Miniprotein binders against q6w4x9r395to579. Designs and how they scored, part 83

Target 1, 185 residues: q6w4x9r395to579
Amino acid sequence: GHCSLEGGSFVTTFDARPYRFHGTCTYILLQSPQLPEDGALMAVYDKSGVSHSETSLVAVVYLSRQDKIVISQDEVVTNNGEAKWLPYKTRNITVFRQTSTHLQMATSFGLELVVQLRPIFQAYVTVGPQFRGQTRGLCGNFNGDTTDDFTTSMGIAEGTASLFVDSWRAGNCPAALERETDPCS
Below, E stands for the ipSAE of ESMFold2; O stands for the ipSAE of OpenDDE; V2 stands for 0.75 times the mean of E and O plus 0.25 times the DockQ between their complexes.

## First folded at step 7 (miniprotein)

Design s4
Fold by ESMFold2-Fast, scan of step 7:
Structure s4 (fold): chain B 185 residues (1-185), chain A 91 residues (1-91)
Amino acid sequence: as target 1 above (185 residues)
Amino acid sequence: GSEELFERAKELIDRAIEAARRGDFEEAKRLLDEAFKLIEEAARRGLDEELIYALRYAAKLVREGIEAGNPKLIRLAKYILILVYWEVERR
C-alpha cells in the first residue's frame, strides 16, 4: 500500500482516503506489529512560512528500540542524535540519495520511505502486503475500507479528520485556546 | 521520583525552545539552566543513562543554536526531545 504526505498538509491514506491536515505537532504516521523492535514512523509538522499554508511537514522520524532516524527538510539525516553521511546503512535500514531532490529509506521488513526535499518537503510511504489490516496512525488501517480510515488511537472511527489527527499526537503540544465570547447580558 | 524529574526537565527544554523561537533568549537560557540542574538530579536518582544523554544533548543543541543564531540546531533539539518522549511513553 501507498500513503502520501504532500505540500499544504495533504494526506492520502493506504486505503486512498484523502484529507487535509491542521496541526503543529509530531504525529504517529504508522504503527504496526510488522515493524521490528516496536518500530513507528512519525511525522513532524510545524509552521513553514509558505503563503498558502501555515503548517507543513518538516521532518519524518523512524523510531525503534534500535534506531532513531530523523530525516529533515534541512537535508540533515541523524540516527540516535548523530548526523550521518549518505549512504547510511544499518543491519535492516539503508538511507541514500535516490535523486538530486529525493532521499530514500529502504528496509528489510517491507517498509519504504521516499522523501522529496525540494521544492516542498513531502513524504511517500510504501508498505508490503504483510501490513494489510495491521497498520494504525495517520496513514489509516490498510483494510481496504475507507469509511474507517479515521480510526483514533482509542479504536474509535471518527467522521472528522480533526479528532482523528489529534488522537495520533506523539508529543506534548500546547492546546489551542478558544476565544471567549460574551457569556450573558 | 526520577520520572517526575524527567518530565519536568523535558518541559523546561520544550519551553526553552519556544522562548528561543520567539527571540526571548534570556528566558530560554534561564530555562535551560534549570533543565540542566534537573537532568543532573534525575541522573543521580537512577534515570536511564540513554534518556539522560538525550536530554543533555537536546539542551546543549538549544544553547548552541541560540549562541550561533542557527535555527537548525534548535529544530534538531525539538526532534530529539520528541523521540525521548515517545520512548518513555512506550515503556
Scores: ipSAE 0.005, ipTM 0.308, lowest interface PAE 10.1, mean pLDDT 76

Design s5
Fold by ESMFold2-Fast, scan of step 7:
Structure s5 (fold): chain B 185 residues (1-185), chain A 91 residues (1-91)
Amino acid sequence: as target 1 above (185 residues)
Amino acid sequence: GSEELFERAKELIDRAIEAAKRGDFEEAKRLLDEAFKLIEEAARRGLDEELIEALRYAAKLVREGIEAGNPKLIRLAYYILMIVYWDVERR
């Protein structure tokens, strides 16, 4: 299955359901029992000046007990806070420059990530067939049914993207004094 | 507990990052000063050394990014804090 994060704030799930959101936080893209060492893929969104979007993808993070890999819009790749030169290899993960504008993270466990660095930072997630019906997060549940793609972290299928996205926040968002209304409460 | 001190220190650094992003460098520096004081208090109260080192490194990166006019260092600090926060949440 294929999930994409494009054009700043557009997401297409593994079951091909498109949606848009306006959050500025870190969100869980993908959790699965198929990921080793309690692994999770995350996306960091921040405010952008790009036309037609208030928010844009600024980094993709792969976290596990073994690896803490950040790939940022600034073309910095780190693991456990240390900058890495490409190609970078671990036992199960290889990060390398696929083209002049794209980086790829390949894994031994059926997950592949491609990020576009130029002209707009975007991410493409591919998972093998073993992930079918075994995924959670912004990329959906990969069960062949788009009607339950907005399943929250509590296991509830929502009709709207807003509650779905908010349920997958991975961390505490900084306070924004310029906002007149608190979007969380 | 000491985990409360971690959360409070992270919040101060997060607020410093937001202040720096909007160009309010004096407020960012004030918040970083408070964060450094709280980090040292957390260290005295026995917070995990790895967490203390991560907080200090993140705060230093924000300060360095402001002083050098390098926003890449400020963004790196944010990513480090998110990674550490995830680890604490999973414990």
Scores: ipSAE 0.125, ipTM 0.555, lowest interface PAE 5.3, mean pLDDT 77

Design s6
Fold by ESMFold2-Fast, scan of step 7:
Structure s6 (fold): chain B 185 residues (1-185), chain A 91 residues (1-91)
Amino acid sequence: as target 1 above (185 residues)
Amino acid sequence: GSEELFERAKELIDRAIEAARRGDFEEAKRLLDEAFKLIEEAARRGLDEELIEALRYAAKLVREGIEAGNPKLIRFARYILAIVYWEVERR
């Protein structure tokens, strides 16, 4: 399956359900028991200053008990807080420059991530068939049915994207800030 | 307790990042000073060293980003905070 984060704020789920994302926070893209060491993929969204949207993807994070890999729009790649020169290889993960504008994270466990750095930071997530029906997060549940793609972190299938997206927030977005301008930092 | 100090420190760093984005560097520095104080108190009370180091690193990145006029460091601090939030909720 294939999930995409494009045009600053658009998402297409593994079951090909498109929706537009709003908000400036960190969100869970993908959680699955198929990811080793309690792995998860996350996306960081922020106000970009780019013409496409008031919100835009600025970083993708792969987290597990062993690895904390951050790939940012600034072309910084770190693992466990240390900057890494590309190509960067671990036992199960390789991060490398695929083209002058694209980075790829390849894994041995059926997950692949490609990020476009320019002109707009975008991400493309590919998962193998072993993930079918075993994913949760913004990329959907990969069960072949788009009607329940907006399943929240509480297990409720929503008819609209807004409650779905809000349920997958991983960051603290303090209400003490003005809600219209500073919903999340 | 130490867990409450840790939660407050995360909130302060998050607010400092947002203040810096608005160009309110005086407020951002004030919030960071509070955050550093809480981080060191949480460390003294025996909170998990890996979480303490992550928060300390995030706070340091925001401070250095402000001082150097480098927004990349401030953005990177947000990624570190995202990792910290996720680890706390996962546990």
Scores: ipSAE 0.013, ipTM 0.437, lowest interface PAE 7.3, mean pLDDT 76

Design s7 (at its last look DockQ between E and O 0.41; V2 from the best seeds 0.00; counts 0 for: pae E 5.1 > 1.5)
Fold by OpenDDE base, look of step 8:
Structure s7 (fold): chain B 185 residues (1-185), chain A 91 residues (1-91)
Amino acid sequence: as target 1 above (185 residues)
Amino acid sequence: GSEELFERAKELIDRAIEAARRGDFEEAKRLLDEAFKLIEEAARRGLDEELIEALRYAAKLVREGIEAGNPKLIRLAKYLLMIVWWEVDRR
């Protein structure tokens, strides 16, 4: 399964459903029992301009009971808030520079993350087949059905992206705004 | 309980960040001071010391970021705050 966060506000789920939203919160991208130690992948969005529609991805965060990794445009930060030199290695996770503009987080448990740092901060999430039907969050449920990708954290299928996205907030933030899907945004 | 105090402290820190973004540093400092009080109260009421320390650190970084005019520190603090919040929620 491949999930992408592109263009600042564009998301494509594991089931290849595209949608767009504008929010300035941290959202759960991926939660699954297949992630060890109650792990979760999160996306941090912030304002990139003056208007409510000017929002962008600013960081990706992996959190578990054992690991806390923040990949931002400027640096990689770990558990205690320290910036780390790359490659950074834990028991099951390696963060390294893939190219001059791309970082990669490789794991031993079927999660891969590629982050494009420039010119636009974008993220690409890949999960193994063992994750099929067992994912939750903005990346969807990876069950091959696009019609139920907007399932909220409470298990309710929503018709709009805004309500869906809001349900996956990791914190108290303003409500997300839905916009028409535009991959060129 | 202590968890509620923690959440309130987090909200105050978030509001402090927003105040700083608006250039209202005095309000930001006030909010942070109030947050620290709540953090200490949460500690007294038995919230996990590790989480309390992390929250204190985050609040400290926000303050330092504001005082130094360093948005990087503020962003870092925001990340840490998010991490701490998630940890609390998991328990």
Scores: ipSAE 0.207, ipTM 0.602, lowest interface PAE 2.4, mean pLDDT 87
Fold by ESMFold2, look of step 8:
Structure s7 (fold): chain B 185 residues (1-185), chain A 91 residues (1-91)
Amino acid sequence: as target 1 above (185 residues)
Amino acid sequence: GSEELFERAKELIDRAIEAARRGDFEEAKRLLDEAFKLIEEAARRGLDEELIEALRYAAKLVREGIEAGNPKLIRLAKYLLMIVWWEVDRR
């Protein structure tokens, strides 16, 4: 399965459902029992221009009981805020520079992440077939059915991206102004 | 108790990043200094080590953003702080 976070705040789910949203928050991108130690992948979005409707991806975070790995345009930061030189390796995870513009996080548990640092910060998530029907978050539920990819954190299928995205906010994030954006975003 | 120190330290850290986002770095540093004192007192009083580590990480993240003086790093610190609080709350 493939999920992408591309410029203009575009997302394509594991079931190939495209949408766009505008928000300035941390969102749960992927949760699954297939990720060890209660692992989750999160996406951080922030304002990217003068308009409130201009937001962009600024970081991707892998978080579990054992690992905190933050990948931003400027650095990779792990536990206790320490910047790490690449390649960075744990038991199950390796983060390395593939090119001058791309980083990769490879794992032994079927998650792979490629991050484009320039010209625009973008992320590409790949999961193995063991994740089918076992995912939650902005990347959808990976069940082969696009009609319920907008399933909220409460298990409710929504017809619009904005309600779905808002349900996956981590913490108390103000996002009320985002409802005026493109309904297909 | 140590739980009250945790909540107070968390609140000081949240206030510090808010001050830093306004550009009030003097106030932000003052709030962080106070937060670090509360974190160490909470550690001496036996607050859970995982919670202590979370507080130290959060405070350090905000301090590094302020000392760099880079608005992008300060914004990133805000979003990473939200992750820390989310992790603490769900565990």
Scores: ipSAE 0.122, ipTM 0.518, lowest interface PAE 5.1, mean pLDDT 80
Fold by ESMFold2-Fast, scan of step 7:
Structure s7 (fold): chain B 185 residues (1-185), chain A 91 residues (1-91)
Amino acid sequence: as target 1 above (185 residues)
Amino acid sequence: GSEELFERAKELIDRAIEAARRGDFEEAKRLLDEAFKLIEEAARRGLDEELIEALRYAAKLVREGIEAGNPKLIRLAKYLLMIVWWEVDRR
C-alpha cells in the first residue's frame, strides 16, 4: 500500500482517500504491530516560509526503542540526535540519497519511506501486504475500505478529517485547520 | 515536589530552544543553565531516573545545537524535543 504527504497540506491514505489540513504539531503517521521495537512513523508540520497563514510538512521521523531517525526539509538526517552522513545503515534500516532531490529510508520489515526535498518537501510511504488491516494513524487503516479511513486514535470512524487529524497529535498542540481562512473573516 | 521540578525544567528547555531559534543565544544559554540546575535538584529529590534521562537528553540537544552554530540543527532539535515529550507522556 501507498500513502502520500504532498503539496505541504495534502494526504492520501493507504486506501486512497484524499484529505487536507493545516497544523503545527507532530502527528502519528503510521503505527502498526508489524513495526519492530514499538516502531512508529511521525510527520512534523509547521508554519511555512514567509506565509504565516499556511503550514507544511517539515520533517518525517521514524521512532522505535532503538532508533529516532529524523529526516528534515533542511536535508539534515539524524539518529538519536546525532547528524549522520549518507548512506547511513543500521541492522534493519538504510537511509540514502536516491536522486539529487530524493532521500530513501529502506527497511527489512516491509516499510519504505521516500522524501522529496525539492522543490517542495513531500513524503511517500510504502508498506507490504503484511500491514493490511494492521495500520493506524494519518495514513489510515489499510483495510481496503475508504469509508472508515478517518478512524481516530480512540477507534471511532469520523466523517470529517478534522477530528481524525486532531486525534493523532503527538503532544499538546493547537487543533488542526482544514481551511485556514473563512470567506467572511 | 519532583513532578513540579520536571515541569519547570521542561518549560525552561522549551523556552531555550525557542530563544535559540530566534537567534537569542544569550537568553537560550541562561535558560539552559537554569534548566541544568533544576535537573540536578530533581535528581537529588528522587525524580524517576527515566525522567531525569529525558530531561538531560533534551537539554543536551539544545546545547549541542547552540554550540554547533547551525540553524538547521537548532530547528531539528525542536522536532526531537516534541518526540521526547511525547515519549514521556506515553510512559
Scores: ipSAE 0.407, ipTM 0.706, lowest interface PAE 2.6, mean pLDDT 81
ESMFold2 (binder alone), look of step 8: mean pLDDT 79; pTM 0.766

Design s8
Fold by ESMFold2-Fast, scan of step 7:
Structure s8 (fold): chain B 185 residues (1-185), chain A 91 residues (1-91)
Amino acid sequence: as target 1 above (185 residues)
Amino acid sequence: GSEELFERAKELIDRAIEAARRGDFEEAKRLLDEAFKLIEEAARRGLDELLIEALRLAAKFVREGIEAGNPKYIRLAKYILMIVYWEVERR
């Protein structure tokens, strides 16, 4: 299955459901029991330089008990806070330059990530068939049914993207968002 | 608890990042010095070791980014804080 993060803030799930959101946070992109050592893939979104109302992907993170791999739009790759030269290889993960504009993270456990660095930072997630029905997060549940792709972190299927996306927020973004006020609402 | 010190130190690091992005390196260094003081106080008050390490590492990258004139290290500091904060909160 294939999930994509494109054009700043557009997402297409593993079951091919497209949606867009507006938010600046770290989001859980993919969690699965098929990922070793409680692994998770996360996406970091920040404000776009083009417009203060736009949000865009700025980093992708693979986190497990052993690894904290960050791939940023600035072409910096770190693991556990230390910058790494490419190609970077661990026992189960290799990060390398696939083309002049693309980096790839290949794994031994059925997960593949390709990031486009230029002209716009974008990410493409591929998972093997063992992940079918075993995924959760922004990329959906990979069960062949798009009607429940907006399943929140609490297991509730939503009809709209906003509650779904908000349920997969990670980090300190709740503190920042709680200070936002809309006097017209 | 010591979580308030974590949030205050993180806020100072975020402000230092923004000052550095504007080219105000004097203000950025001042904010980093204040952040280091809060990090040491949080350590003395028993804040989680992983959070302390993340704050120190983030402040180090902002300082290195300023000194080397390399904005990629400044952005890296922000990502490290967000990741480690999430890891601790999910426990």
Scores: ipSAE 0.013, ipTM 0.402, lowest interface PAE 7.5, mean pLDDT 74

Design s9
Fold by ESMFold2-Fast, scan of step 7:
Structure s9 (fold): chain B 185 residues (1-185), chain A 91 residues (1-91)
Amino acid sequence: as target 1 above (185 residues)
Amino acid sequence: GSEELFERAKELIYRAIRAARRGDFEEAKRLLDEAFKLIEEAARRGLDEELIEALRYAAKLVREGIEAGNPKLIRLAMFILMIVYWEVERR
């Protein structure tokens, strides 16, 4: 299955349902029992351009108990907070430059990630057939039915993208903190 | 306890990032100095070493980004803080 994050803020799920959202936080793209060591893929969105309503993908993160890999639009690749030269290899994961504008993260467990660095940072997630019906997150549930693609982190199928996206927030973001009122208010 | 020190240090680093992004480098450095102090106190009180290393590295990246005029390092610090938030919430 294939999930894409394109054009700054557009997502197409594994079941080919397209949607758009506006957010500036970290979101869970993919959780699955098929990922080793409690692994998860996450996407980081931040402000873009001069318009306050524009947001864009700025990094993709793979987290597990062993690895904390960040791939950013600035061509910085880190694992557990340390910058890595490419190609970078672990026991189960290899990150390398596929082309002058694309990086790839290949894994031994059926997950592949390709990021386009220029002209617009974009990400493409590919999962093997073992993931069918066993995925959660912004990329959907990969069950062949688009009507439940907006299943929240609580297991509820929503009719709109906004509640779905909000349920998959993975962490605090600078924009959320900037919008906080005075603690004394 | 050390969890409160962790949250306070994380907030100071976020505030330093915001100050740096708007060009207020004096305020950013002041906030980073305060964050480093809290990180060392949290370390002394037994906060998880992985969390201490992450906070210390994030603060270092903001400082280096300011000194080198490199916004990529400041952005990397934001990503590290977001990862740390996720790890703490999962525990």
Scores: ipSAE 0.013, ipTM 0.433, lowest interface PAE 7.4, mean pLDDT 75

Design v1
Fold by ESMFold2-Fast, scan of step 7:
Structure v1 (fold): chain B 185 residues (1-185), chain A 99 residues (1-99)
Amino acid sequence: as target 1 above (185 residues)
Amino acid sequence: DPEALAFELVTKGEELLRRGDPSGLELIVEGVRLAVESGSPRLIYAIAWRALLLAIRLLEQGRYEEAAELVARVAELLIEAGREEYAKRLIEEFRRLIE
């Protein structure tokens, strides 16, 4: 299955359902029991610099008990907060430059991520057949049926994207974080 | 929404090509055409570079002729629409992978 985050605001699920993404926080793209060490793939969105209504992908994060790999639009790759030179290899994950404008994160557990850095930051997620019917998050449930692709974190199938997207919010919201860093005590 | 339709067509086209159905190429080309007609540089770039990623997948499967045809058809649309710089980047990137 393939899931894509494109054009700053569009997501296509593993079951090929396209929708517009509206949000400026960190969101869970993919959770699955097939991911080792409680692994999850996440996306960080923020408002674009040109238009107040535009949303753009700014980073993709792979998080597990051992790793926090962040690939950002600034072409920086970090793991557990430390910048890494490519190619970067761990026990089960290799991050390398596939082309002058694309990075690839290859894994031993059936997950592949390709990130386009330029001219527009985008992400493409590929999962093997073992993930079929065993995914949750913004990329959908990979069960071959698009009608339930908007299944929320509470297990409810929604007819619209807004409640679905909000249910998968996890962690940081860049706009809110900016306000919180101000001394106000 | 023409932007959402462009992405839908490319996604359906990819699935058809994956099954060996050449009509998938026509859906991808139609998606690129809609992106060009939208006038959105971000959408045009997104769809064009997605075509490059699809071509890479075809190359990984040993489907060299289909990969080259996909890139050529997308580049032709970009050139005809006056987006020669986008077409040039797409062709140069693809050439790096096959050479």
Scores: ipSAE 0.006, ipTM 0.358, lowest interface PAE 9.7, mean pLDDT 75

Design v2
Fold by ESMFold2-Fast, scan of step 7:
Structure v2 (fold): chain B 185 residues (1-185), chain A 99 residues (1-99)
Amino acid sequence: as target 1 above (185 residues)
Amino acid sequence: SPELLAFELVTKGLELLRRGDPSGLELIVEGVRLAVESGSPELIYAIAWRAALLAEELLEQGRYEEAAELVARVAELLIEAGREEWAKRLIEEFRRLIE
């Protein structure tokens, strides 16, 4: 399965459902029992320039009990707050420069991440067949049915992306809907 | 929005083309054209990169002519839109995938 984060704020789920969202927070992309040590992939979104109505991907995070690997648009890779020189290897994860503009995070557990650094920061997530029907987050549930791809963290299938996205916030951030309905924004 | 429609058309077109349905290429072309008309650099680049990724998949499957046609059609639209640098990047990525 393939999930992509492209063009600043566009997402395509593992079941190929495209959507766009507007929010500035850390969001859970992928949670699964197939990820070791309570692992999760997360995406950090921030405002684009002076326009507060648009958001862009600024970092991707792999978090587990042992590791917090952050790959940022500034081409800095950290683990547990320490900058790492590439290639960076752990027992199960290798982060390396695939091309002059792309980094890859390869794992032993069926997850692969490719990050485009320039000219625009984008991320591509690939998971093996063992993840089918066992994923949660912005990348969807990977069950072969697009009608429930907007399943919130509470297990409710929503018709709109905004409630779905807000339910997967990992940080203590205000909901996107609250900012959009502010009459003075 | 026009941007979301462009993204949806390309996403659907790439899925169809991956499965061997040639009508997918025309959806991709229309989606790229809408993205170019919208003037969104981020969206146009995202679409171009998505085409490169599918081209890699097609090459791995031995579908060389389809991969080349996909890259050529997208690159032509980018050049016509005055986005020669993005067309160059798409072509460079495609060349990296072939020996």
Scores: ipSAE 0.011, ipTM 0.399, lowest interface PAE 9.4, mean pLDDT 77

Design v3
Fold by ESMFold2-Fast, scan of step 7:
Structure v3 (fold): chain B 185 residues (1-185), chain A 102 residues (1-102)
Amino acid sequence: as target 1 above (185 residues)
Amino acid sequence: SADELEELAFELVTKGLELLRRGDPSGLELIVEGVRLAVESGSPRLIYSIAWRALFLAEELLEQGRYEEAAELVARVAELLIEAGREELAKRLIEEFRRLIE
C-alpha cells in the first residue's frame, strides 16, 4: 500500500481516499504492531502562508525506542538529535539520496519512505502486505474499504476529516520543528 | 471557490493516477481535467504536486517496463503545463524524466 502527503496539505490514504487537512502540529501518520520497538511514523505540519487555512509539511519523523530519525524541509537528516551524513545506515534502516531532489528511508520491516525535498517538500509511504488491516493514523487502516479510513485514535469512524485529523495529534500544538519545543518530546 | 477547485482537481488527479497504475488508460483523461482545474484554481502548490506525482508514477511505470505509458503521461502533463504558462515547471519535469531513462 501507498500513502502520500503532497502539495503541503493533501493526503491520500493506503486505500486511496484523498483528503485535505489544515493543521499545525505533529500527527501520527502510521502506527502498527508490524513496526518494531513501538515504532511510529509522524508528520510535522506548520502554517505555510498568510491564510489560516494553509498548512504545509515541514518534517517527517520515524520514532521508535531506539531511533528518532527526522527528515526536514531544510534538507537535514538527524537521528536522536545528531546530524547524519548520507548514506546513513543502522541495523534495520538506511537513509540515502535516491535522486538530487529525493531522499529514501528503506527498512528491513516492510516500511519505505520517499521524501521529495524540492521544489516542494512532500512524502510517500509504502508498506508491505503484512501491514494490511494493521495500520492506524492519517494514512488510514489499509483494509481495502475507504468507508472507515477516518477512524480516530479512539477507534470511531468519522464522516469528516477534521475530527479524524485532530484525533491523531501527537504532543502539544503547535509543535513545529522551528520552535524550541521538539515535536516528539 | 479556489478551495473547491483545488479539492476537485486533487481528487481527479488521484483517481486518474491510480487508474493508470492499474493499466486503465482512461485515467489519463482524469489527470488532464485535474490539471486544468488546478491551473484554474491558481494554486502553485497543487500544480507542483501534480507534476511530481506524474513523475513518480512515470518512474513506477519505467520500473515495470511500461516505457510508452510513462512517456505519454509525462508528455501530456508537460503539454498542459506549457499551455498554462508554467514552462519552467514543464522543462523541469521533462529534465527529471530524462534522468530516469538515461
Scores: ipSAE 0.018, ipTM 0.375, lowest interface PAE 7.4, mean pLDDT 77

Design v4
Fold by ESMFold2-Fast, scan of step 7:
Structure v4 (fold): chain B 185 residues (1-185), chain A 99 residues (1-99)
Amino acid sequence: as target 1 above (185 residues)
Amino acid sequence: DPEYLAFELVLKGLELLRRGDPSGLELIVEGVRLAVESGSPLLIYAIAWRALRLAEELLEQGRYEEAAELVARVAELLIEAGREERAKYLIEEFRRLIE
């Protein structure tokens, strides 16, 4: 399955349901028992800088008991607060530059992340079939039924989407995350 | 939300084209017009990226005419709407795919 974070504030779930929200915090994209060591994928959103009413993706975080990998729109990759040069490899995860404008995080457990850095920061999440019906978060439940995605209608789901995304707040804010991952500190 | 509807229409249209249903192009046209009217440059880039990914898929399937028509039609709508810089992005990326 594929989940996409595009156009600043649009999300397309694993069941291919698009929705939009405006938020300035860290949100859980994907949690699953298929992720090792209590792993979770998270997205950091902040004001777009162009429109006060819009927010955009500024970082993606993979968090487990062992790792806190942050990929930022400023093209900095950190793990547990330390800047890493690419390619960066752990036992089960490799982060590398796929093209001049794309980074990829490949894993041994059926999760793949591709991040577009330019012209705008966007993220694409791919999960293997073992994740079917076993995901939760902004990317949906991957059960093949879009009615379970907590949106009443794609065209009018703003209020429902807002309530849905608020339920997935991770408690961190973009400013706090950016300061923690500063490679110069 | 016009932007919600715009993106939904584009995604539905792209899926119809992927399946060989040419009526998908009319949904894409409507979605692009709504996206332009809503004024989000980020949404326009998302639409262009999605169109490019389908064009790449169509090229790999030997559906060259359909890939070219999709890109040309989206680019024409963007030019018509005064979003020439986004149309150039789309055209240049497509050119890289075919070279």
Scores: ipSAE 0.019, ipTM 0.413, lowest interface PAE 7.7, mean pLDDT 76

Design v5
Fold by ESMFold2-Fast, scan of step 7:
Structure v5 (fold): chain B 185 residues (1-185), chain A 102 residues (1-102)
Amino acid sequence: as target 1 above (185 residues)
Amino acid sequence: SAEDLESLAFELVTKGEELLRRGDPSGLELIVEGVRLAVESGSPRLIYAIAWRALLLAEELLEQGRYEEAAELVARVAELLIEAGREYEAKWLIEEFRRLIE
């Protein structure tokens, strides 16, 4: 299955349900029992520099018990707060430059992330068939039915994207990246 | 409005991709129409998103041995972008596709 975060504010779920997103927070994109060490993929949104009324993706985070990999629009890749040179490899995860404008995070557990750095920061999430019916977050539940793609963090299917999106907020906004990049704070 | 065109363009491209993945060639015409509306909307964000999606779908088609469909997808999208004066996005798409096949 494929999930995409594109054009600054557009999301397509694993079940191919499109919706538009406006927010200035860290949001859970994907949680699944198939991710090792309580892994989760998250997206950070902030106000766009072009317009104060629009929001855009500014970073993608993979968080587990062992790793906190942050890929940001300024082309910095960190793990557990330390900047990494590419290609960066762990036992189960490799982050490398796929093209002059794209980074890829490949994993051994059926998750792949491609990030477009320029001209617009965008993300593409691919998951293997083992994830079918076992995902939750902004990318939907991957069960082949779009009716319940707006399932909140409390397990309630909503009729609107706004309630769905807000339920997947991960903490205070936009502080997550500031804590990572400002160690003197 | 521009926002209405953006929404429709995004929907058409997404549906067109689904159809092409299922082997329905009518998906290409939906993608092309989505590109046309994205250009009309004047949204560089959406144009770049569509160009990247065309490249990803082309790569997927190449991996499936669907070489003619991959080439046709890239050619049709690039042609429309060139006609619309979006030469930068068209050139980017062509160069990246060239890297996939070489």
Scores: ipSAE 0.012, ipTM 0.293, lowest interface PAE 8.7, mean pLDDT 78

